# VH-VL binders against Vitellogenin-1 (vit-1): the designs that were tried, part 4

Target 1, 170 residues: Vitellogenin-1 (vit-1), of Caenorhabditis elegans (p55155r1310to1479)
Amino acid sequence: SVCKVQKNQIRTFDDVLYNTPLTTCYSLIAKDCSEEPTFAVLSKKTEKNSEEMIIKVIRGEQEIVAQLQNEEIRVKVDGKKILSEDYSAHQIERLGESDIVIELPEGEVRFDGYTIKTQLPSYSRKNQLCGLCGNNDDESTNEFYTSDNTETKDIEEFHRSYLLKNEECE

## First folded at step 1 (VH-VL)

Design f03 (framework fv_fiztasovimab)
Fold by ESMFold2-Fast, scan of step 1:
Structure f03 (fold): chain C 170 residues (1-170), chain A 122 residues (1-122), chain B 110 residues (1-110)
Amino acid sequence: as target 1 above (170 residues)
Amino acid sequence: QVQLQQWGAGLLKPSETLSLTCAVYGGSFSTYYWGWIRQPPGKGLEWIGEIYHSGSTNSNPSLKSRVTMSVDTSKNQFSLKVSSVTAADTAVYFCARVGYSGYDLKRYMDVWGKGTTVTVSS
Amino acid sequence: QSVLTQPPSASGTPGQRVSISCSGSSSNIGSNYVYWYQQLPGTAPKLLIFKNNQRPSGVPDRFSGSKSGTSASLAISGLRSEDEADYYCATWDDSLSGYVFGTGTKVTVL
């Protein structure tokens, strides 16, 4: 199963398409919401009116941040910029000048600055998923559970529940 | 199966420079950090540092001013130099591969060389 | 403290369970995975536990690890004579930007 985020739209793991513009605050895209989380994928816009995104992947205890800088992908691990020659040591692969794949415990995230694709195996035990990509339960009617596990039909309420708002963003 | 072979000078006088080399066989060199760990007689393990095939290094702050690591990608080898040695540098020195667990980037030493004994005496 | 603190020794009889503690701080064990290494007399260390509680292939399930807060523990169940060795915990220290080892524990099988 694949979840795609681009151009103010999200296509969930269960193939539900909906419109929700990201903000300059991080939104939780997908996360292992089990008792012992193994990963989380977050994203935000670089600027209020831009389609360009920044991605943050938390994998175990490491934080990976990637974004475009001068039309080239730049990666930081735990706050420190790494060179492209060091990507493979961090389970990150470069597929082009601005296209990378970040390995997850059960899957991968592909990012190019404008599109996020998160791929997880079908029927995995990691179906304890939460976030804007949905719960990956093969049932499209169950896609809109808020961060407190309450069902909603209001997409704005759904997104707001996964938004990490702070004083520096909106 | 990846194996590490190490060699270098075993007996030094104070103020001399320690030089050790480690060679990698049976596995990829370019996708790992390669590390050095030492163990003084009757004492515990002390991390010296690590180097990537590009030459990028991380080293123990207490040793940083005396330690130089280098890599020779054409031979799949990496080396350690410790300058201005004293009796406190007497130890068994191990080289190691800095490994990762599947999809995680968690740092651990999963393949070790057999060790090289270095003695600093007058 | 620049190193992780372990008891200097631990002992047991064959078949018993022994536990080895490892104490650190928020900048090391508190924020990072813990690793354990076994060093048999006269040999190089061997990775015994990684990611707090995982075993490499070939390590028997008699060995288990755990982590809570700024402390970690290694348990050896069904103790055998061949388990007589030095055991070291280790982790990354964010304040030092470096790898740190514990003070080591000598396990004796009585």
Scores: ipSAE 0.000, ipTM 0.459, lowest interface PAE 15.8, mean pLDDT 82

Design f04 (framework fv_fiztasovimab)
Fold by ESMFold2-Fast, scan of step 1:
Formats: sequence, C-alpha cells, structure tokens
Structure f04 (fold): chain C 170 residues (1-170), chain A 122 residues (1-122), chain B 110 residues (1-110)
Amino acid sequence: as target 1 above (170 residues)
Amino acid sequence: QVQLQQWGAGLLKPSETLSLTCAVYGGSFRGYYWGWIRQPPGKGLEWIGEIDHSGSTNSNPSLKSRVTMSVDTSKNQFSLKVSSVTAADTAVYFCARGQYYDSSGYPYMDVWGKGTTVTVSS
Amino acid sequence: QSVLTQPPSASGTPGQRVSISCSGSSSNIGRNYVYWYQQLPGTAPKLLIFSNNQRPSGVPDRFSGSKSGTSASLAISGLRSEDEADYYCAAWDDSLSAYVFGTGTKVTVL
C-alpha cells in the first residue's frame, strides 16, 4: 500500500485521490494511531506558493527532517544536521542528489523535495492508521475520518483536523 | 580555538576565474560546513555557499552556475572558484566555519577568516 | 522580502541602550532562527548572537537578541565606544534557498 503526496494532491493508501494544498504549517500525512504509536509522517510547504515540501518523520523517539537546499537534500536527525556518509547509520538511504528513503518500523518513506511516497507492507496497521493518507483499510468510503475519528465529506474539515497550526505558519 | 587562513589572487580581469583557498587550523574539519561570504565595497554581506568534508555543497542559487567549491581533506583546506567574473564580483571574500545549534538545520558562521580583497577591473 | 531590512544607522552616548530592528518575512525570520554579526571597521564579521537570543562564549551580556513574528531586534545596553561598528542580522530564507543578511546598521557612539 502506497500513499503519494504531490502537486497539492494526495492519493491515499486505499487509492482515493483528492485535492488539498498543504500549508506552511505541518500536516499529519500518516501515523500509527494505535495505543503505542511507532511512527508519524508530517509535511509542510517551504512557502505559500511553492510545491516544494519539507518532511518530518518521527520514528520511535527519533525525529528526522529533510528538505531541498540548492536542489540537494539536507537531513537532520534530532535537530542535528548529518552528512550523507552518516545516512546509513540512521536507516536512511540516498538514491541520488535529491532522493532519499527513510526506513520505518514497517515500510518506508521516499522523498525528493516535491513528492512523498509512504509505503507500508500488505499486512500493515489497517484501521489503526490516521492522517491525510487515510486509514488503509481497503475501503475507500471511510478515508475521510478526522483526527477525532469522526467521518466527514468536507475535505477542508478533514485536512484542518490534521493541521498543526501556530503563529509562525499560515 | 580554530583559525582560518585565506589566500588567493586579488586582481582579475573580466571573464577570468577567481580562485581562493582557506586553510583550517586547530580544529576538526568533519562535522561542519565550510563557507564563503563576500562584501562589495561599501555594501553588505552576501552568502556564496558552503561545502562539507565529503565535498557536498550548497550554493546561493543566484551564483550557482558560476561557483565551484572543493575540499582537500589531507591539507584541511577548502577552495572557491567563481568563473566569468565581472566588476560586480569586486568584493572582500571571507571564508567561515558553519555550524548548527537550532532546529532550522542551516548553519551559522561562528569563525571567520580575515578576508581577501578581490578587484575585477579592465 | 528577500533581504532583511535594518535601519541604516543608530546612535547613543556611552552607557545608554541602543536597539536595532531587523524586519523579514514568513520565508525567513518568520520560521527560522535569527543571527547577529558585529563588524568592526576593517575587520571580518564576528558572531554576536545565534538562535535568536543566545550568546557565544566571550560575548558580553550587555548584548541581547529577541524575535517576534517576522521581526528581530538586537539590544546593546551600557553602550561603549568599542561597540561602534556595523551590525548585521541574518537568517535562512526558504524561498531563496539561501542564507540572507540584513541591510546593516552602523552604530555610532557619540
């Protein structure tokens, strides 16, 4: 199962495509919403009118942030910048100047600055996932469950429920 | 107690390539970015770019097509080349050590070389 | 917006407090840390403040930084003649993918 975020569109794990532009505030893309969360994937735009994104992956207690700088990926782990030679020590693989793969407990996140692909195994945490990528339950009719697990037809309400808003972002 | 010593050709003609070198003394070369900043006469500061010990670079997009940076880890040196210079490249050029503390992930310059004056004139 | 705006000059007498403003936007100061550099005449810049309000070892506590929204400020208390210098704010700019500096403020001790 793959969820793709690109060009103000999200294709969910259950293969539903919808339009929702990200903002300069972090949005929760995908998360293990079980009683003991093991990962979360968040993203925001670098600026209001850009398709370029910043990704934040929380894996256990570790925080990984990646973004493009001069067409090359820069990576931070727990607030500390790491060099490309140190990527493998943090279960991060570089596929090119601007393309990386971050290993999850079950699955991976691939990021190039403009596209996020989150891939989970076939036997993943169905019905325990939350976020803009949906709940991965092989049922397209229930993709729009808000952060309080309430069903909605309003995409703006859905996105807003997963938006981490503060005074520094818009 | 790290120090940066810089040198390079100071007088150039338009179309030539500017070449500067910076040597690092008294500190580790790994774990930092090593950068270049310039200052035209009577004007403010402009960031050119940075390089780490592995040769990974970040450059100001406005200058990227003309800028090449390199490292020589055996000598603890890093270098800047700017191709196709014009009078607009006349400036004092500073090398600097970039390190990070904050969650933004972008280094700030905590140690600076003393500067090299570069004049481009016909 | 791409360059941080500072007043061109500020002045005070010895012992007074002087403040220097730095105005940016959501792509730089609004989301990233602010740094301040002091440049004495004829010398290289020196880091004075990092991460909005932190002082490097060796910088006196009479220098302080602050940030609010898309603006930052450097305060110099107990102004001394040796503080006469140019001061630059700086921040990463996400839109430009570049470290940007302010227009600079010349501090004169009267």
Scores: ipSAE 0.000, ipTM 0.445, lowest interface PAE 20.1, mean pLDDT 82

Design f05 (framework fv_fiztasovimab)
Fold by ESMFold2-Fast, scan of step 1:
Structure f05 (fold): chain C 170 residues (1-170), chain A 121 residues (1-121), chain B 110 residues (1-110)
Amino acid sequence: as target 1 above (170 residues)
Amino acid sequence: QVQLQQWGAGLLKPSETLSLTCAVYGESFSGYYWGWIRQPPGKGLEWIGEINPSGSTNSNPSLKSRVTMSVDTSKNQFSLKVSSVTAADTAVYFCARGLKRGYSYGTMDVWGKGTTVTVSS
Amino acid sequence: QSVLTQPPSASGTPGQRVSISCSGSSSNIGSNYVYWYQQLPGTAPKLLIFRNDQRPSGVPDRFSGSKSGTSASLAISGLRSEDEADYYCAAWDDSLKGYVFGTGTKVTVL
């Protein structure tokens, strides 16, 4: 199962394609919404009209943030910048100057500064996933469940329910 | 400007290990993926895998158990080994440079000239 | 497992437009970028199109790519004799977790 986020467009785990204007506030892209969450993937734009993104992956109690700086991916783990030689110690793989893969308990996230690709095995957490990538249940109609688990046909309401708004973002 | 020079053993017997090397000239080895593709006589292309300067690899799942790739950054070289060869491994083997950013794994933009490998008993 | 399917051959006369289809699935073309390679007889493949529809520096605008759903297409307008070659599409496959090539299309200029 794969979810892809690029250029204000999301292709969900159940292969639904839709457009939504990502913002400079973090949006919840995909999360283990079970009673004992194991991961969450969030993203935001670097600037209002930019296609360049910042990714935040929460894996257990660890926080990983990655973004482009001078055409190269830079990574922070729990708020501390790490060098590429330390990536493997944090289950992060560099495939090029601007391309990384972050291991999840049952899958991975690939990020290049513009595109986020989340890959999960088909047996993982079906009907317990939430976020803009949908619930990975092999039923497209269920993918528009808001953060409080109510069904909606309004993409703006759907996105807004997964938006982490604060004073500095718009 | 980038030039890939490749070499290795061209004639092998079944069960032997294929070993090929590719040297990079005219460009920094760092910042790119470096990979291998093969083409059996009269057939299409098959992706073998790729390696980055830190030694991390991605490889074709159907070949993964027999494939080993390595890199020597001091020489700007990368190498391919395929163990337990059979006649099905007879092909022209190409080394290639991968795309830098935001593309699928295994995508190649600069290719070597190819090395013919024949496996016969 | 599945590979990308192309017609085995295509032909045209000089100046005509030739289109080559590439059919995949949601796990490859449907979810990932498509690439096209040109292989002239006796030579290594050359990258012709990347990211679905982008041309590398030096590739004439006569070559164009497109993607729709789980299929992609390469168009060659103003066909010339030097375009006679084998053409391959390619994409990452999420299900196989590997890079796959198309079956290849031999373009003949009559």
Scores: ipSAE 0.000, ipTM 0.464, lowest interface PAE 17.6, mean pLDDT 82

Design f06 (framework fv_fiztasovimab)
Fold by ESMFold2-Fast, scan of step 1:
Structure f06 (fold): chain C 170 residues (1-170), chain A 121 residues (1-121), chain B 110 residues (1-110)
Amino acid sequence: as target 1 above (170 residues)
Amino acid sequence: QVQLQQWGAGLLKPSETLSLTCAVYGGSLSGYYWGWIRQPPGKGLEWIGEISYSGSTNSNPSLKSRVTMSVDTSKNQFSLKVSSVTAADTAVYFCARARHYGSGSYYMDVWGKGTTVTVSS
Amino acid sequence: QSVLTQPPSASGTPGQRVSISCSGSSSNIGSNTVYWYQQLPGTAPKLLIFSNNQRPSGVPDRFSGSKSGTSASLAISGLRSEDEADYYCAAWDDSLSGHVFGTGTKVTVL
């Protein structure tokens, strides 16, 4: 199963498509919401009216941040820029000119600066995933669960529950 | 430039395991997915699966339970195993390099010449 | 697994324009770019078009691609005898997390 984020649209792991404008503050895209979380994927826009994104992947104790700079992907691990020759040492691969793949404990995140694809096996983390990508439970109803596991039909409430807000979000 | 050479058992009996290997010359495994496509006699192309340099795999759901892929970075090669073969697995098998370009473009740009696999009793 | 639907055959005489349709769904063509392969008799497939309408180096401009909604089309203008081949569309399918190929179209030059 795959979740895709691009152009203010999210297609969830359960193949539900909805529109939600990302902001310049990080939103939680997908996370292992089990008792011992193993990963989280977050994203934000580079600026208010841009479709260009910044991705943050937390994997164990590592923080990986990636974004485009001058039309080329730039990667930081724990705040330090790494060269492409060091990507494999951090379970990161470059596919083509600006596409990278970040390995997760079960699955991967693919990012090119504009599109985020998070791919997880459907038999893993069922009903223990949270975030804007949904819970990957193989049930394709239009049901959204907020960060405190409350069902809602309000997309704005759903998104707001996963937004890491500072006062100047655009 | 980059060239793929493939080999493996061409003649199998039903229930056996198919094993194919693809070696990469003129380039590194790093930065790409490496995939397998098959074509039964007189029929179209069917995607089997792909594996990244680090070992992440994607597989055709219709074949997933029988397919195992692996990468050997020291030999610069990757391999496919298909278990419990039947006559329906008779096909030409191709290995290929898969790329991503821009926003969500996946395609295969370098292909091996193919290995004919026949399953008969 | 799903497949992309193509007509089984298309034909023309030298110099004509031939179009090959490719129909998919929202999870494949509707959300990802389309690419096309040419397979000459007895050979491996060769990439002909990628990213809906881009040509690799060495592919003549007689070949063009387009995409609209959940459908795509390959056009061959100025048809030549060497264009006789099988043509396949393909796309990444988000729901399958994998590639899907079209059913294939055999182009015959009469």
Scores: ipSAE 0.000, ipTM 0.499, lowest interface PAE 15.4, mean pLDDT 83

Design f07 (framework fv_fiztasovimab)
Fold by ESMFold2-Fast, scan of step 1:
Structure f07 (fold): chain C 170 residues (1-170), chain A 122 residues (1-122), chain B 110 residues (1-110)
Amino acid sequence: as target 1 above (170 residues)
Amino acid sequence: QVQLQQWGAGLLKPSETLSLTCAVYGGSFSGHYWGWIRQPPGKGLEWIGEINHGGSTNSNPSLKSRVTMSVDTSKNQFSLKVSSVTAADTAVYFCARGYDFWSGPTRYMDVWGKGTTVTVSS
Amino acid sequence: QSVLTQPPSASGTPGQRVSISCSGSSSNIGSNYVYWYQQLPGTAPKLLIFSNNQRPSGVPDRFSGSKSGTSASLAISGLRSEDEADYYCASWDDSLSGYVFGTGTKVTVL
């Protein structure tokens, strides 16, 4: 199952497409919302009205942040910049100058500075996934569950429930 | 907003090689298949082929012996060559952004170049 | 012929409903998603419908798609003069390992 985030548009794991403008605050894209979370994927725009994104992947207790800087992908692990020669030590693969793959416990995230693709096995934690990518329940309807696990058909309410507003995002 | 800009020689003689280039602006080249489609005058659309960031290709079996596609990831460009052209290769050629590498069964083309007219005449 | 067959033309008056059929086989429409493209005169095609029945942002809901077996259909409700264009269905063909387009339908608004 694949979820894609690009150009203020999200295609969920169950292949539902909708529009929602990302902000300079992190939005929760996909997360293992079980009682023992194993991963989370978050993203924000570099600037208002930019299509360029910053991705944050939480994998266990490790935080990976990636974004474009001077037209190439730059990666931080737990707040420290790493060089491409260190990527493999952190289960990150560089596919080109601006394209990386970050391994998840079950699946992977591909990022190129503009597009985020999260791929999980089709059997993966159905009805225990949450975030803007939906719940991966093999149904193309009723995928808009807010962060408190209530169903909504209001996309703005759905997105707002996964928006992490803080003092740095304006 | 991703934009595709295409260019190449528009007038060719039979037996020459057609060469077209497509450049990707406003987004990363990685993560998608990039395709070529053509349309002869007064006719429908014909898919030529597609290539991804890593250089993997799929092409129309009727054209595969004459078609070469390539990528230049450092320039966010992809190119099409069609060898041994004839009058039947006269068409408007479009480049387009295709599906992503890890998409499910979906294979749509959501961003298109404006087209390049190619005429093969003696 | 193209592997996906469409009627060459369809017509209607403003406000009417027009339907365009697309016929394929088990190796394409029967096994894969269907896409629809709109081509205004002198322009590049525009994605109108993807994954059988989904609309990209900016496509009005009067355009709808459906798929049954090895066939698909595009419906245009409330036909408008701006809808006068060529419409193409498309799918992936497993036996060709390639993308295939329909023969195209010219929609005329009378």
Scores: ipSAE 0.000, ipTM 0.459, lowest interface PAE 17.1, mean pLDDT 83

Design f08 (framework fv_fiztasovimab)
Fold by ESMFold2-Fast, scan of step 1:
Parts: sequence; structure tokens; C-alpha cells
Structure f08 (fold): chain C 170 residues (1-170), chain A 120 residues (1-120), chain B 110 residues (1-110)
Amino acid sequence: as target 1 above (170 residues)
Amino acid sequence: QVQLQQWGAGLLKPSETLSLTCAVYGGSFSSYYWGWIRQPPGKGLEWIGEIKHSGSTNSNPSLKSRVTMSVDTSKNQFSLKVSSVTAADTAVYFCARGPYGDYKYYMDVWGKGTTVTVSS
Amino acid sequence: QSVLTQPPSASGTPGQRVSISCSGSSSNIGTNYVYWYQQLPGTAPKLLIFRNNQRPSGVPDRFSGSKSGTSASLAISGLRSEDEADYYCAAWDDSLSGPVFGTGTKVTVL
């Protein structure tokens, strides 16, 4: 299953398309919401009126941050910048100057500064995934579940529940 | 000079299970994803699914209830099973290699194909 | 399920340029890389173009790819008799969560 984030739109793992502009604060895109989380994918805009994004991937205890700088992708692992020759040691592949793939325990995230594509297998347990990408349960319903597992039809409430607000978000 | 050799049962009756195996020679098994594509007589290509050396799979939603893929890392082999076959499963089946990071988008090395015919 | 639309046939004489179109939608070509495969009669497909316009090692310069919006094109310049084959475009499709292939184009060298 694939979730895609670009141009203020999200197409969920269950193929539901909706509009929700990201802010300058991180939003939780997709996460293993089981008792022992194995990954989380977060993203934010570089600035209010930009379609350019910054991605943060938490994989176990490791934090990977990637963004464009001068039209070239730059990667930090646990706060330290790494060179492309070190990407494979961190299960990251560069597909060009501005396109990378970050391996997840099960699946991957592809990022080019403007588009995030997260590919995950369907879990045998339903509703183990949470975040703006949905739960990957093969049901294409118009039901959204907030971070406290409450059903809503309000996209703004849905997004707000997954927003990490540590400052004024724009 | 990576080569894929494939084999399996070529003639099946309706309701039987199709079973194909692909062996990888001359290259790294763990650095790639391994896929299956089929081509019915006179028609185009249809993606079946892909498997990583770890056993993680991704398959065509239209086929996933009937498709099982597996890997044998000790032999550098991967296999496809399709249950409950019908005449619509008659096709040439290809195994293929997908480069890491692009395994879901393209296949750069292909096996020669195995003709599977489902008839009563 | 969705497939990419190609003309069923294309033809040319030796030395000509032949162009094969591939039409998709926003869920596939519009936002994803395009790939091209060549299938000689009785053989497995062979990767000809990847990532819209890149050639694998061993593919001659006379093959080129391009992408614009929801459409892609494969150009074969200096057409040769050995180019007579079926050509397929392909791209990831978000609705399928997997790759889709074009309907295929049979290229005949006259």
C-alpha cells in the first residue's frame, strides 16, 4: 500500500484523497501505533507559502531528517550530516541529486523535497497504523481516526490531532 | 551478468495451484527485490507482485487473495503460488529483478518466462 | 484496473525516427517515473528506459524517453530492422499501489 503527500493533498494507504495543507510544525504522517512502535514519519513545510517539505523518519531509536538545500537533498542522522557515500550504511539510497529512499523495517519512504511516498505492507492486525495516511486496513471509508482513536469527519480536527505544536504554526 | 532461471508446472487444471520458482545466479540476492509479471496470450503485461530477501511482499490488490510468494535465501530462490486457477490465469509468467529503492517501479533483469496453460 | 494507453502499432523505414506515445493520468505518469520495455518476438521484456529518460548500460543513444504532464513518449531515431518489437511503457499507479503497464505498441520496420 502507498500513501502520498504533496501539494497540500494526502492520498491515504486506503486510497482516500483529501486536502490538508501542512504547516511549519511537524505533522505525523504515518506511524506504527502498536505497543512497540517501529517507525514514525513526520513532515512539515519549510515556510508558510512553500510546497517544499522537510521529512523526519524515526526508525527504532534513530532519527533521520532530510530536506532540499540548493536543489540537492541533504540528510542528517541523529543530528549529524552524512555524505551520500554513507547513505547505504544507514539503509538510505540516493536515486539522484534530489531523490532518496529511506528503508523502514517493513517498507520504505521515498522523498524528493516536494513529495513523500510511504509504502507499507498490509498488517495482519487491522488498525495498527495511525497518522494522516490512515490505518491501511483495505477499507475505503470516509472515517478518520484522531490520535486518541476518535472517529471524525472534520479534516481540520483530524489534522490537528496529529500536529506537533511546539511554536506558532503557519 | 545476473541471470534468472525459472521453472514450474506448465499445464494445470482449473482449481489447482500454480507453482513457479526462480533462481538467481551471478549477483547479490539480498540487495534487490524480486518480482513476478505475467502476459496472457496476445495481451500485455500484468504485475503480480514482489518479494524482498527478508520475506516482505507487495502484490497486485486484484490478485493478493490468491497469491503467495516466498523466498529461500540459502538457495537464492524465490517462488510464486497462485491458488484456485482458472482459464484466465493462462499466461507466460516472468520472474524479474527490481533494483533497491525502485523495486516497485521497474525491472532491470528478466527470466526467460514459463508458459502456464490452464485447461480441462 | 488502470492501464496506460499506447497506439497499437507504429511503423517506419530504416533510418527514420519513430515516436511512441503513452498516456496516463495524475495517479500514475503525472506524479511518477516512466519506464519503457522492449520485447522482441518470443523473448522476455528488456528494460530500455528508466526514470523517464535514462538509458541502462548497453542501450544505444538512438533510444530516448520524455515525459510531459500525464503523457510520456519513446523516440527511436535511426530505426533499424532489429528494433521490430513490442514496446511497453510503465509507471507506478497510486490506486493500484504497484506498477501498471501500457497497452503495448508493435513497431514494424518496413
Scores: ipSAE 0.000, ipTM 0.468, lowest interface PAE 17.4, mean pLDDT 82

Design f09 (framework fv_fiztasovimab)
Fold by ESMFold2-Fast, scan of step 1:
Structure f09 (fold): chain C 170 residues (1-170), chain A 119 residues (1-119), chain B 110 residues (1-110)
Amino acid sequence: as target 1 above (170 residues)
Amino acid sequence: QVQLQQWGAGLLKPSETLSLTCAVYGGSFSGYFWGWIRQPPGKGLEWIGEISQSGSTNSNPSLKSRVTMSVDTSKNQFSLKVSSVTAADTAVYFCARGTTVTRHYMDVWGKGTTVTVSS
Amino acid sequence: QSVLTQPPSASGTPGQRVSISCSGSSSNIGSNFVYWYQQLPGTAPKLLIFSNNQRPSGVPDRFSGSKSGTSASLAISGLRSEDEADYYCAAWDDRLSGYVFGTGTKVTVL
């Protein structure tokens, strides 16, 4: 399964397309919401009117942040900038100046500064995944599950439940 | 130096269930997908599916209703079952390690198990 | 399309360059990495190229891959007799949520 985030649109793992503008605060895109979470993917806009994004991947206890700087992807691991020669040691691959793949325990995230593509195996267990990409439960519906595991059809309520609050989200 | 050893029934009758097992030696079982690919005589490769250490699966839609995959983490083994076999299931079956570095490429392969379905 | 299309055969003489095409769609090659596998007669496939153009340890630099749009290509420079094999491209297909292989190309060294 694949979830794609770009141009204020999200296509979920269950192939539901909806519009929700990201903000300058991080939103939870996808997360392992099992009893022992193994990863989370978050994203925010670089600025209010930009389609350019910053991605944050939490993998176990490791935090990876990537964004474009002068049309080239720059990567930080646990708050420290790393050189491209160190990417493979952190299960990150650079395909070109602005395209990277970050390995997840069971899947990957591809990022180029404007598009986030998260690929994960199809989970047969209901509600194992959470976030704006949906639960990947092999059933497409207009109903979404908030961060409190409450069903809703309100996209704004759905998004707000996964927004990491900052006082000045734009 | 990772090695995959595979085994299972080689001769089946139509309607029976094919069962194959693959064991992983010399490397970590965790952090990878473990997959199955088959090749009918004189034909190309067909992906059957893959399973993670946690039991999450992806499988070929044309085979999904007949395929069951499982893992035994304590033995570093994974298995494939294909139900209701027909002559079209005659093939060499390969197990393989799917890397999570750039996803869905198979960097280590078993040597193959020949499966023949005949009446 | 549920499978990637390759020419059935390609041939060359020792020292020549051979190119094998692989045609797909937006749901597979157009949006995902391309991989290439070499299968010598009677053996399991071997990974030859991953992530469009990367070589695993032990693969000579005379093998190279490329991708443009919904198509990919494998080039074999300085063709040798030991390169006589079947070659398969492969990619993830978003529409099928599965891995697909190409139809395969038999390379003959004349």
Scores: ipSAE 0.005, ipTM 0.515, lowest interface PAE 13.6, mean pLDDT 83

Design f10 (framework fv_fiztasovimab)
Fold by ESMFold2-Fast, scan of step 1:
Structure f10 (fold): chain C 170 residues (1-170), chain A 119 residues (1-119), chain B 110 residues (1-110)
Amino acid sequence: as target 1 above (170 residues)
Amino acid sequence: QVQLQQWGAGLLKPSETLSLTCAVYGGSFSGYYWGWIRQPPGKGLEWIGEIDYSGSTNSNPSLKSRVTMSVDTSKNQFSLKVSSVTAADTAVYFCARKGSYRYLSMDVWGKGTTVTVSS
Amino acid sequence: QSVLTQPPSASGTPGQRVSISCSGSSSNIGSHYVYWYQQLPGTAPKLLIFRSNQRPSGVPDRFSGSKSGTSASLAISGLRSEDEADYYCAVWDDSLSGYVFGTGTKVTVL
């Protein structure tokens, strides 16, 4: 089950390919929407009309933020910068100056500042995912599930339902 | 309208690598998945895999260890390689376009390339 | 075994209705839209039905698709000699993270 976010385009876990530019507001990319959520992946653009992204991963009680700064990936855990030597203590692997893998409870997120690749096990409807990557039980069509689990054929409505409104952003 | 033209080696010996290329004419290369499907003589269709314009791939697990796909966005081309071929790889190979969010089906197909592996 | 099972053959006379089944599981037909392809002898497959029950422009309305539970069907009403072809269902499978085709059905017009 793989979801890819890159170049204003999202390939969902259900293999739906669609165009929706991220904004400078965080959008919910993928989340464990079970009774006891274990993770969430969010992303936003660094600048309006930029290809460059910032990723935020919520894993248990930890908040991991990564972005490309001065041509290399930089990571914060719970708001504090960490050095590469501390990555393994936080289940993060550095695969080069601008490429990291963040381990999820069941799966992983790979990020290089421009591409987000999320790999998760297949979920049934009872354990469905939510977010712009789809719910892994969503049908391969123009029909999408909004944040209140309502089906829509309007991509803009779909995306807006997963935007975080508490940021000063567009 | 969009047309897919495919070519590659048609006659192979066992253990060789199959190499096929598909070129896209008359339409956008971006925003689509580009795939390969094969059909052995007298048998049904088998999905081999797909690649998007950025190079992200997904392939049939039964073939994954032998299959490599690539794209050349400057030429609007994509290619398939199947290593260590055997007589079981004898088939007509089709390239196809899978649509974006509006079209999630393989709606444009190449005419097929016959590949024969003699053992 | 095959992931999507179809009858190997179906037949009818001109004007009759022919129905072709496609049986799968919860990881494919039960969760995703079904597609149908028509393959005339010696040609590439042609998309006949998409999103389980919709027709591309140019496909006659005598072709229809449906889906219920883990099964889908293609119906051909008013069968014509030019409908003699192989028909394949196809769907995304969650367990394989890929597309699977049905075993195929050869439709003969008697």
Scores: ipSAE 0.000, ipTM 0.431, lowest interface PAE 22.0, mean pLDDT 81

